# VHH binders against q96fz2: the designs that were tried, part 86

Target 1, 269 residues: q96fz2
Amino acid sequence: CGRTSCHLPRDVLTRACAYQDRRGQQRLPEWRDPDKYCPSYNKSPQSNSPVLLSRLHFEKDADSSERIIAPMRWGLVPSWFKESDPSKLQFNTTNCRSDTVMEKRSFKVPLGKGRRCVVLADGFYEWQRCQGTNQRQPYFIYFPQIKTEKSGSIGAADSPENWEKVWDNWRLLTMAGIFDCWEPPEGGDVLYSYTIITVDSCKGLSDIHHRMPAILDGEEAVSKWLDFGEVSTQEALKLIHPTENITFHAVSSVVNNSRNNTPECLAPV
Key: E = the ipSAE of ESMFold2; O = the ipSAE of OpenDDE; V2 = 0.75 times the mean of E and O plus 0.25 times the DockQ between their complexes.

## First folded at step 5 (VHH)

Design w1 (framework vhh_etentamig_d1)
Fold by ESMFold2-Fast, scan of step 5:
Structure w1 (fold): chain B 269 residues (1-269), chain A 124 residues (1-124)
Amino acid sequence: as target 1 above (269 residues)
Amino acid sequence: EVQLLESGGGLVQPGGSLRLSCAASGFTFSSYAMSWVRQAPGKGPEWVSGISGSGGSTYYADSVKGRFTISRDNSKNTLYLQMNSLRAEDTAVYYCAKDEGEYSYGYEDYFDYRGQGTLVTVSS
């Protein structure tokens, strides 16, 4: 996973993240640095993406089941990184393999500190290698959507209204991430950055690509991954596995260039 | 079955140059990031350089920046390392390594997919 879409306006994104805390109270996540959220149909590594994390990371004595939403840099910069410019990091931390996460210092250390996050996206892109063509077919991969799968009312709306309705009730893809906090040696704001954990692809995606992000399917999995106050690293890692509850469709080559940021990037072809 | 075969090592004097090659087979070469890692006598493995599947992004360890150049020829399934201004400290067995995807996930994983290696000795 090296390309995503996360295009929803901030208010729509926030509503899509409605959740229940440990007491069963309905809540919306509280924003940190909302001005750094940059919606895009075509997000690449080094850009900022919204993630969910426990309020307990920011407030002593906070209920660990309460959630913050914050933009973080895609590409984890370890807390021990000593140079002044994080773009000078000599290895790529865009993804973290699930099978070696406890062996890599860059990921083991923040994981041991409970620095788990849920990376939000409309979906992600992968490029299928087509045997004998030398062409790659991009696909947009996302959770099955209740409205698009079982809704009989779509035909009654006009085209623009229909599109607005799809995004208003979109189920965001929720990917397991690890983040870290890096303090610039020359001073300045702490940099929050994340990596997406990857697993072997499920059978449904195996014809597209051999790896997939670790998807947290449903609120129980999301809550357990985020709640580092009550759920240990060992227990949380049990949530990291391939999932079959995913769908996809082929998209235009417009998405190939990360500079292209239009709805055409994820439209079916 | 993934196969990687390194070549091009040898004995060279300080200040000299060598070009290493890695012939890859058993996977779609252009779809995977590749790296060079080395292991000096009596020392642990050290990541040297990495290149994305497309060849558009390259990365180097501080110890080799400005002296080494990584490149690839996806039409020939071959990875290269051009080594200039060689120093005695560059003496090591050099290994070719395959990553799991388009991006390098960190150099600790590279040894799982390395080849047999090629010895580079820099001495007078």
Scores: ipSAE 0.000, ipTM 0.199, lowest interface PAE 11.8, mean pLDDT 83
Fold by OpenDDE, second read of step 6:
Structure w1 (fold): chain B 269 residues (1-269), chain A 124 residues (1-124)
Amino acid sequence: as target 1 above (269 residues)
Amino acid sequence: EVQLLESGGGLVQPGGSLRLSCAASGFTFSSYAMSWVRQAPGKGPEWVSGISGSGGSTYYADSVKGRFTISRDNSKNTLYLQMNSLRAEDTAVYYCAKDEGEYSYGYEDYFDYRGQGTLVTVSS
């Protein structure tokens, strides 16, 4: 996964992340660094995206079932990195393969510290190689959305009003991530950054791309992944597998340029 | 679990030669660069040499360049260090270390996966 969409306004995003804590109380995640949230239809590595993480990471003795929402840098910067510029990291940390997560220090160490997060997105993009041509067809991939009688398919939203309604009730894609904290050697703010765990693609997606993000489907999976206080690394890793609960549609080549940030990026062609 | 076992250390005279070996297990050996790191008594760790996963690229610290040769046999999951023209300043515990990816970056203090080490003593 090298491209995502996360364009919802902050308030809408927050509401979409409503959850129940272990006591059954309905809650909204609290924001850390809300000003770093930059909505975009076209998110690339090195950009900031919102993730969910346990409150226990910030507050001693906090309820580990409580959630914080925070923008983090896409591309994990290991805590041990000694260069002043994160861009000097020479190995790719955009994704972490599930089969080698325990073989790589950059991922194993933070994972062992319970630094699990849920990366939020409208969906993600993948490019299908066309046989016989050098052309690649992009697809937008996301959770199936509940068809409300009034909300036509994403493609049938004939009116701006209908489009707004679709996004107000959008089920966000929830991807399993690992994050780390990096202190710049020259001082400054601690950098929070994340990697997305990837798995082999499900059968439905296999014709598009051979790999997919590890998707956490449902509140239980999300809660278990986040709750490092109660759920061990070993138990959490059982949640990492392909899912068939995905839908997709073809989009225009507009998304090919990472500078394009318009609704056309995820519109069906 | 990642395991690294060094061997081949010992006592050698100045100008002599030694060959170190490292047996690796618990990971896909050919997918990762490997490094040798050494630590002399009373000194911090020093990166010595690295080799890419395929073995196509090799890297050396200036202090050992032209004298040491790193190699690997991926079919045997084994890393080697041929040390020639040894000097007193080469005296150290030598550690085999697993790198993060296909290429070595030469970070001497970042190796969580290292062996127990093998002692090399260069003394007349």
Scores: ipSAE 0.022, ipTM 0.352, lowest interface PAE 5.3, mean pLDDT 89

Design w10 (framework vhh_etentamig_d1)
Fold by ESMFold2-Fast, scan of step 5:
Structure w10 (fold): chain B 269 residues (1-269), chain A 124 residues (1-124)
Amino acid sequence: as target 1 above (269 residues)
Amino acid sequence: EVQLLESGGGLVQPGGSLRLSCAASGFTFSSYAMSWVRQAPGKGPEWVSGISGSGGSTYYADSVKGRFTISRDNSKNTLYLQMNSLRAEDTAVYYCAKDQGEYSFGYEDYFDYRGQGTLVTVSS
């Protein structure tokens, strides 16, 4: 995965992340660095995206089932990186293949420290190769959405007007991520950065693209992935597999340029 | 009207070498990072290597690091991949890819454009 949409205003995004802790109490995740959250219909690597992670990463005695939401840089910078500029990292860490995650030091080490996160998005984009041309058809890929009181069911036949009505009750895409913490050698704030774990595409996506992000479908999977205090690395990795519970529609080429940040990027064509 | 034309593929024995070329046109070549991506029979695409617009920074997948060298000649609008110590598992169609600029290097299948590809077969 190399392009997402995460455009919800901070308050709407926070409410979309409502959850229950281990004791069954309804909660909203607590923000860290909320001023770094920049909503966009067209997020690329090296930009910040909101992720969920366990409060236990920040407070030694915290309940590991409680959640923090924080913007993190897309593109994992390993804690051991010694250059002053993260952009000089010699490896592309935007995605982490599920089949080699325990073989790559950049991912194995933070995973061993419980540095699992859930990457939030409205959905992600993929480009389908068109026969006879080097041009590609972009698609917006997201969870099936529930019927709202004013917009009805969301489907391929819905008008752009109906799409604008659904954001108040949008089910966010929840992707499995690994993060790390890098302290600049010249001092300054710790950089939190993440990678998205990828798997082989499901049958439903195979005609669009051969790879997909590892999607955590439902609160049980999300909770187990985040809860590094109770769920071992080995158990958490069992959650990493293709899922069929996704839908998509074609979008215009406007999305191709990452500088374009408008609703047209994800509107059905 | 971005065009990318790969060449240099062929049949080579294990341990051999090949040099791939990609002729680029239709955009300001020096302003964009470029990548090599390969696709083996029956598999999805794998990012292999990337190079910054100036050529000052290069990046490699772990599977090819130490064996492959990416380079570019901005005066000729040409990207190169020098492949040494080739293995059977390097057998694939190799594609030249133009990055979007705000991508640093080779984000799997998320390039603006790919070329037609050139086949590399490593067999005894």
Scores: ipSAE 0.000, ipTM 0.154, lowest interface PAE 15.0, mean pLDDT 83

Design w11 (framework vhh_etentamig_d1; at its last look DockQ between E and O 0.01; V2 from the best seeds 0.00; counts 0 for: pae E 14.1 > 2, placed apart)
Fold by ESMFold2-Fast, scan of step 5:
Structure w11 (fold): chain B 269 residues (1-269), chain A 124 residues (1-124)
Amino acid sequence: as target 1 above (269 residues)
Amino acid sequence: EVQLLESGGGLVQPGGSLRLSCAASGFTFSSYAMSWVRQAPGKGPEWVSGISGSGGSTYYADSVKGRFTISRDNSKNTLYLQMNSLRAEDTAVYYCAKDQGEYSYGWEDYFDYRGQGTLVTVSS
C-alpha cells in the first residue's frame, strides 16, 4: 500500500468519523492542524493524510477512548532521526510488515509508547502485474458500501451523478497505523508521521497483489486499536490480520501519475 | 539472493588502525543504505555506523564517533569501515548489513541480511 484516495471535504470527513466514547456518548473527533488536510484522489508517500488517534496522546489524564483527527505525514520519521530533511525517509517506512513489527526498533519503540493510529482513506490503489509485460493494471480497493436500491436503477454501474451521491454516506477505509513524533534538530514544529501496517493479502485480493494493509473492520476493532490507555500492545496486535470484507474495481492509468488529482483516478473503467 | 562478504579483520595493537571491506551482490547496491554492526564476545549486537545509498549521509554510534569512518564505492558494490585509534572494547565480529531502504537509521534490527562477519581483535 503505496497510494490512497482521501478526497472528502473536511466537514464530510469529520461526519464520517462519528463515534461513541467509552461512556456511550456520541462524538465527532476534534481536529488538530485542520489546515494541513489536503483532500486528494491520489495521495502518495510524503503527503499528509488524516489519521485518528487517542486524545490521551495530547492531554494528560484525558479519556483514552476520545479521538483526535490530525493530518500526519505518510512515511514514519523515527523520533531518533538525525538528518534535517525528512523527505529522505520516503523509501523504507511507508509500510510496516505485521510479522516483524515487534522486531524492528523503528516501529517497536513508538508501538511501546502506545503510538497507534487509524489511517483514513476513501480506499487505496494497487497495481496488478500483467504476465509477460511491464504494464500494470491499477485497481481501487475499498470497503463494500451500502447500496441504496432505486426503483429505476440497480446494479454495479452507476451514472456519474449517482456516483457523486455515494460520497455523502461513504464508509471510509480504516487502516491500522503506527506513528512517531520527530523534533527537527534545527528547531521548528514537531513532525507527526505514520506507517501503514501490512499483512498477507486475502483470497479476494491475491490476484491483484500479494500484500494488503491491515484493515480494522468495524468500530470495535478501531476503538481497541486506538485505546492505548486500556488495550496493551499485545492485545492490539491481535487485531492485525487479513480481511475478506473488501471490494474493488479496475481504474484507468490516469492514477499512475501521482500529480493527477481528479475523480477519473478512481472512476470504474 | 543477497550476498555480503566481509574482510579486513585481524589482530591489532591498541591505538592501531584497520580497514574493513564488504563486497555486496544480488541487489542494486546504490539503492540501499548499508550499516556496520558488531558483536563482542558474550554480548548482543551493537549498531556501529550507517551510510545512505548515495553516500551523502553518514551516521555513527557515540562510542565510535571521531574514530571510525564509513564510506562506499557504488561502482564496485563495496562498503568500507576505516577504524582508527582502536581500543580493547572495539574487539568484536563486524558484520555488514543491508538496510530496508536508501537511508541508514541506526539502532534498527530491520536488516534484510548480514554476512558471516570478520573478527577484529584489539590486544597488546
Scores: ipSAE 0.000, ipTM 0.147, lowest interface PAE 13.6, mean pLDDT 82
Fold by ESMFold2, look of step 9:
Structure w11 (fold): chain B 269 residues (1-269), chain A 124 residues (1-124)
Amino acid sequence: as target 1 above (269 residues)
Amino acid sequence: EVQLLESGGGLVQPGGSLRLSCAASGFTFSSYAMSWVRQAPGKGPEWVSGISGSGGSTYYADSVKGRFTISRDNSKNTLYLQMNSLRAEDTAVYYCAKDQGEYSYGWEDYFDYRGQGTLVTVSS
């Protein structure tokens, strides 16, 4: 996974993240650093995207089932990194393979600190390699969405009225991530950064790409992944597997250039 | 400076086997996924196979799955491709490529670190 869409305005995104705490109360996640949220149809590594994490990471004795939403840098920078420039990291940390997560210090250390997060997106993009040409076909991949008479289609969301029909009730993709906190040696703010855990692709996606993000399908999976106060690393890793509960459609090559931030990036072709 | 040196190509009959090697230097070999990419005469490059940095996961293009086996020896900084049941369509120059991550999005990443290649010819 190397490209996502996360374009909802902050208030719409926040409502889409409504959840129940361990006592069964409906809540919205509380924002940290909301000014760093940069919505776009076309997010790439090194950009900030919103993630969910437990309130216990920020507040002593907090209820670990309560959620914070915060923008973090895509591309995990380990807390032990000694250089002043994150681009000098010799690993690509955009993704973390589930089968080697406990072999890599960059991921094992923060995971042992309970630094699990849920990476939010409208969906993600993948490029299918097509034999017989050097062109690649991009696809937009997302949770199946409930379609009603009152709901609009993605292609018709070019006005405020139609946009609300499509996106107001959009089910956000929820991907398992690991984050870390890095203090630059020259000073400055602590950098929060994340990686997306990947697994072998499900049968439905195998013709597009051989890997997929580890998707947390449903509130139980999301709650268990986030709650490092009650759910051990060993138990949490059982949540990491492929899912067939996904859908996709082909999109135009507009998305190839990460500077293109328009609805055309995810529109069906 | 990154260096990749492919070897083991040659002329083989259909149904035959070859084993390719790639000697790597100039980078921490075990930290990077590696790939084999091939280029047939007059065609663009085609990804063939990939392997994780540890060697624990392997991946194959549909056209070679079941016939080719990728492997690596991190103690020798060497990548291998065992090619069995070769077909005329496998005729190509084979290149070893340093992969910059699990999700390479373009052949440009492969070409930045690609070696000289080794020619495999499959004919009667």
Scores: ipSAE 0.000, ipTM 0.164, lowest interface PAE 14.1, mean pLDDT 84
Fold by OpenDDE, second read of step 6:
Structure w11 (fold): chain B 269 residues (1-269), chain A 124 residues (1-124)
Amino acid sequence: as target 1 above (269 residues)
Amino acid sequence: EVQLLESGGGLVQPGGSLRLSCAASGFTFSSYAMSWVRQAPGKGPEWVSGISGSGGSTYYADSVKGRFTISRDNSKNTLYLQMNSLRAEDTAVYYCAKDQGEYSYGWEDYFDYRGQGTLVTVSS
């Protein structure tokens, strides 16, 4: 996964992240560093995206089922990194393969610290290789959305009003991530950064791409992944597998340029 | 040098209770999660329980959940396992193990160090 969409306004995003804590109370996640949230239809590595994480990471003795929402840098910067510029990292940390997650120090060490997060997105993009051509067809991949009688497929939103309704009730894609905290050697703010765990693609996506993000489907999966105070690493990793509960549609080549940030990026062609 | 020394094993009847202890030395005890793993005769090792460095988080295998309680005293560098409602299938050598992180990974083979073990036999 090298491209995502996360364009919802902050208030809409927050509402979409409503959850029940361990006590069954309905809650909204509290924001950390809300000013770092930059909505975009076209998110690339090194950009900031909102993730969910347990409150226990910030508050001692907190209920680990409580959630915080925070923008983090896409591309994990390990805490042990000693260079002053994170861009000088010599290995790719945009993704973490599920089968080798425990083999790499950059990922196993944060896991041992309970640093699991849920990466939020409208969906993600993948490019299909066309046979016989060097052309790649991009696809937008996301959770199936509840068809409200009036709101057709993303493509059928004929009116701006219908489009707004679609996004107001949009089910966010929830991807399993690992994050780390990096302190710059020269001082400054602690950098929070994340990697997305990837798995082999489900059958439905196999023709598009051979790998997909590990998607956490449902509140239970999300809760267990986040709750490092109650759920061990081993138990959490059982949640990491391909899912068939996705849909996709072809989009225009507009998304190919990471600078393009318009609704056209995820619009069906 | 890291040292882990288990004690408290013995023979107990089904339904009985036993408390294991592990004395740790050679590292900053409170900085690391600790685990109990066990190995029954003829079987591979099994992760039993883990506790975070601070002791605020505890983890249990499904096989022991509700029966075993892991705890620690960081002031004494000691790990404990209270075992209640013991069953024949709990018969094993129990090892104290030092985790690699602050929180337990929950794997039987993912440790930096483990002790020599203490034998627990549950038999009528």
Scores: ipSAE 0.816, ipTM 0.921, lowest interface PAE 0.6, mean pLDDT 93
ESMFold2 (binder alone), look of step 9: mean pLDDT 82; pTM 0.847
OpenDDE, look of step 9: ipSAE 0.750; ipTM 0.895

Design w12 (framework vhh_etentamig_d1)
Fold by OpenDDE, second read of step 6:
Structure w12 (fold): chain B 269 residues (1-269), chain A 124 residues (1-124)
Amino acid sequence: as target 1 above (269 residues)
Amino acid sequence: EVQLLESGGGLVQPGGSLRLSCAASGFTFSSYAMSWVRQAPGKGPEWVSGISGSGGSTYYADSVKGRFTISRDNSKNTLYLQMNSLRAEDTAVYYCAKDQGEYSYGLEDYFDYRGQGTLVTVSS
């Protein structure tokens, strides 16, 4: 996964992340560094995206079922990195393969610190290789949305009003991630950054791309992944597998340019 | 040098209780999660329980959940396992193991160090 969409306004995104804690109380995640949230239809590595993480990461003795939402840098910068510029990292940390997550120090170490997060997105983009051509067809991949009688398909939202309604009730894609905290050698703010765990694609997506993000489908999966105070790494890793509970549609080549940030990026062609 | 020394094993009847201890040295004890792993004769190792470095988080295998309690005293560099309602299937050599991080991985073979073990036999 090298491109995502996360364009919802902050208040809408927050509401979409409503949850119940272990006591059954309805909650909204609290924001850390809300000013770093930059909505975009076209998110690339090194950009900031919102992730969910357990409150226990910030507060000692906190209820580990409580959630925080925070923008983090896409591309994990390991805590041991000694260069002053994160861009000097010589290996790609945009994704972490599920089968080798325990073999690589950059992912193993933060995982051992309980640094599990849920990466939020409208969906993600993948490019299908066209046979016989050097052209790649992009697809937008996301959770199936509940068809409300009044809410036409993403493609049928002919009116601005209908479009707003679709996004007000949008089910966010929830992807399993690992994050780390990096302290710059020269001082400054601690950098929070994340990697997305990837798995082999499900059958439905296999014709488009052979790999997909590890999607956490449902509140239970999300809760267990986040709750490092109660759920061990081994138990959490059982949640990492392909899912068929996705849908997708072809989009225009507009998304190919990471500088394009318009609704056309995810619109069906 | 890291050292882990288990004690407290022995023979106990089904339904009985036993408390294991592990004395740790050679590393910053409170900085690392600790785990108990067991190995029965003819079987592979099985992760039993883990506890975070601070002791604030505890983890259990389904096979021992509700019966075993892991704890630690960081001031004494000691790990404990209270085993209640013991069963024949709990018979094994129990090892104290140093995890690689602050929180337990819950994996039977993912440790930096483990002790020599203490034998627990549950028999009528």
Scores: ipSAE 0.519, ipTM 0.803, lowest interface PAE 0.9, mean pLDDT 92
Fold by ESMFold2-Fast, scan of step 5:
Structure w12 (fold): chain B 269 residues (1-269), chain A 124 residues (1-124)
Amino acid sequence: as target 1 above (269 residues)
Amino acid sequence: EVQLLESGGGLVQPGGSLRLSCAASGFTFSSYAMSWVRQAPGKGPEWVSGISGSGGSTYYADSVKGRFTISRDNSKNTLYLQMNSLRAEDTAVYYCAKDQGEYSYGLEDYFDYRGQGTLVTVSS
């Protein structure tokens, strides 16, 4: 996963993240650095994206089931990185392979500190390689969405008016991430950055791409991944596996250029 | 488990040619993009070339374009690197690497699933 859409206005995004803490209290996640949230239909590595993480990361003795939402840089900068410019990191930390996460120092260390997060998106993009051509077909991949009217889930063939309405009740894609905190050598603000854990593609996506993000399907999985105060690294990693509960549709080549940021990027065909 | 075994390295004179092979096992070879990464003595690793799972797309570092050709035989689970017009600066240990996507951009990711390497020495 190397391209996402996360275009919802801040208030809509916040309401889409409503949750219950361990005590059964209905809550909205509390924002950190909300001014750094930049909605976009076409988010690439090194840009900021919203993630959920446990409040316990910021407040000693906080309830670990309470959630913060914060924009973080996509592309994990390890805490041990010694250069002044994080964009000069030579290692691609956009994704973290699930099969080697405990072997890579860049990921094993923050994971051992409980630095798990849930990366939020409308969905993600992948490019299918086509036989006999150098062209690739982009697809927008997302959770099945439920219509308010008869006919159930919304799909590619539905009218543009139906697509406009679904954003009010859109089920955000929730991807397992690992984050780290980097302090600039010269001093200054701590940089929070994340990577998306990847797994082998599910059967439904195998014709599009051979890898997929580790998707946390449902509140139980999301809660367990975030709650580093009660759920050990070993137990949390059991949540990391392919999922079939995903849908997709082909999109135009407009999305290919990461500078394009319009609804056309995710519109069907 | 993923296993990659490189072969074909050796001593060759400037302007010569070598063909490297990588035998892969432990995964569905045709489903994964593959890369060649090299590490010269006393230097960090350098990505050399990549090939898609189907073999339909190939990619090269500027330093080797026009001289090296990457290919694969999915029926034999084997990756190849044809190296022509070799130069002293091509001297390195060459590693076969399994990619997660089209190819990994980060060199640390290439070494998560790399073989033991094969030494190529270009010298008179």
Scores: ipSAE 0.000, ipTM 0.167, lowest interface PAE 11.3, mean pLDDT 83

Design w13 (framework vhh_etentamig_d1)
Fold by ESMFold2-Fast, scan of step 5:
Structure w13 (fold): chain B 269 residues (1-269), chain A 124 residues (1-124)
Amino acid sequence: as target 1 above (269 residues)
Amino acid sequence: EVQLLESGGGLVQPGGSLRLSCAASGFTFSSYAMSWVRQAPGKGPEWVSGISGSGGSTYYADSVKGRFTISRDNSKNTLYLQMNSLRAEDTAVYYCAKDQGEYSYGFEDYFDYRGQGTLVTVSS
């Protein structure tokens, strides 16, 4: 929703995004602006995060099933925005509600252009209101992970040191996003920025937070969302719904301050 | 530039009522969740209540649930807190706070903008 972890080094992240194109060829996504990728355990809106998008957005005759990975600003800046400073945008475009996505011009227009992306993260954070106190309990929320013979299942029972071993085969969270391209009025580089589509929380997360990101669970969903050359907006929006295939564990209050960027942010309490 | 201006505080007797207001400007008010946060003398900040951008969802700290009501008027860019059955322990400076997101009420970092505050004193 409003805070993620995406800390993998670029090479590890790239390998975690291995995929098959339409011809069945194994591929790694090709990077654009890799120097703008800044790994962090504690990503907030307005920072850059890596997204997957179709190569067809950049090459007119490209196979739309081939993928680019690019850092984009979290917080969609609409193409029509006229100020010189994107931080002056008055709208909150960190998230886009699935129920109003076709009503809001900031989201409807880029969707009509096929500007769908998959937002990558280790997982995301949400804060649960605690009964009987004014404290909120943060949780790290992520896909169920395949355990190794040595490490076992990931959870609160595992020490923080043992968590470091799971990243080599981590299944990245894949969230449905919409992006847009903004050309600065005074000239300069095009700004790519994105929003995360949100849906009603699933039953498993309802005690933590009432909303969740629209998660694309598996390569079939990811490929259909990205492939704007073959999959219409109407068909792609059928992929936007709550999912139960998610897990979580409580984390320490260290994550509350977005300036804290250490493994303690996602370590089980 | 985000600006928040609280008003409506004052001295009130236990059992009394006050309505706080927060006039917001410099951002699209209806696109952001808003909160009331209070700070009593010598204590840290305490989140009191929150409301979604649309006003459809409201949240309350257990210490105020049933006594306080949060609401908003998006046409007037104004946030309200109706405080009933006030107690001595409600004495605090009350701050209007803008959330960074539409639905997340994460602590402190999601409250990047706070107004000057309005003092509520419940005495006797």
Scores: ipSAE 0.000, ipTM 0.170, lowest interface PAE 14.2, mean pLDDT 83

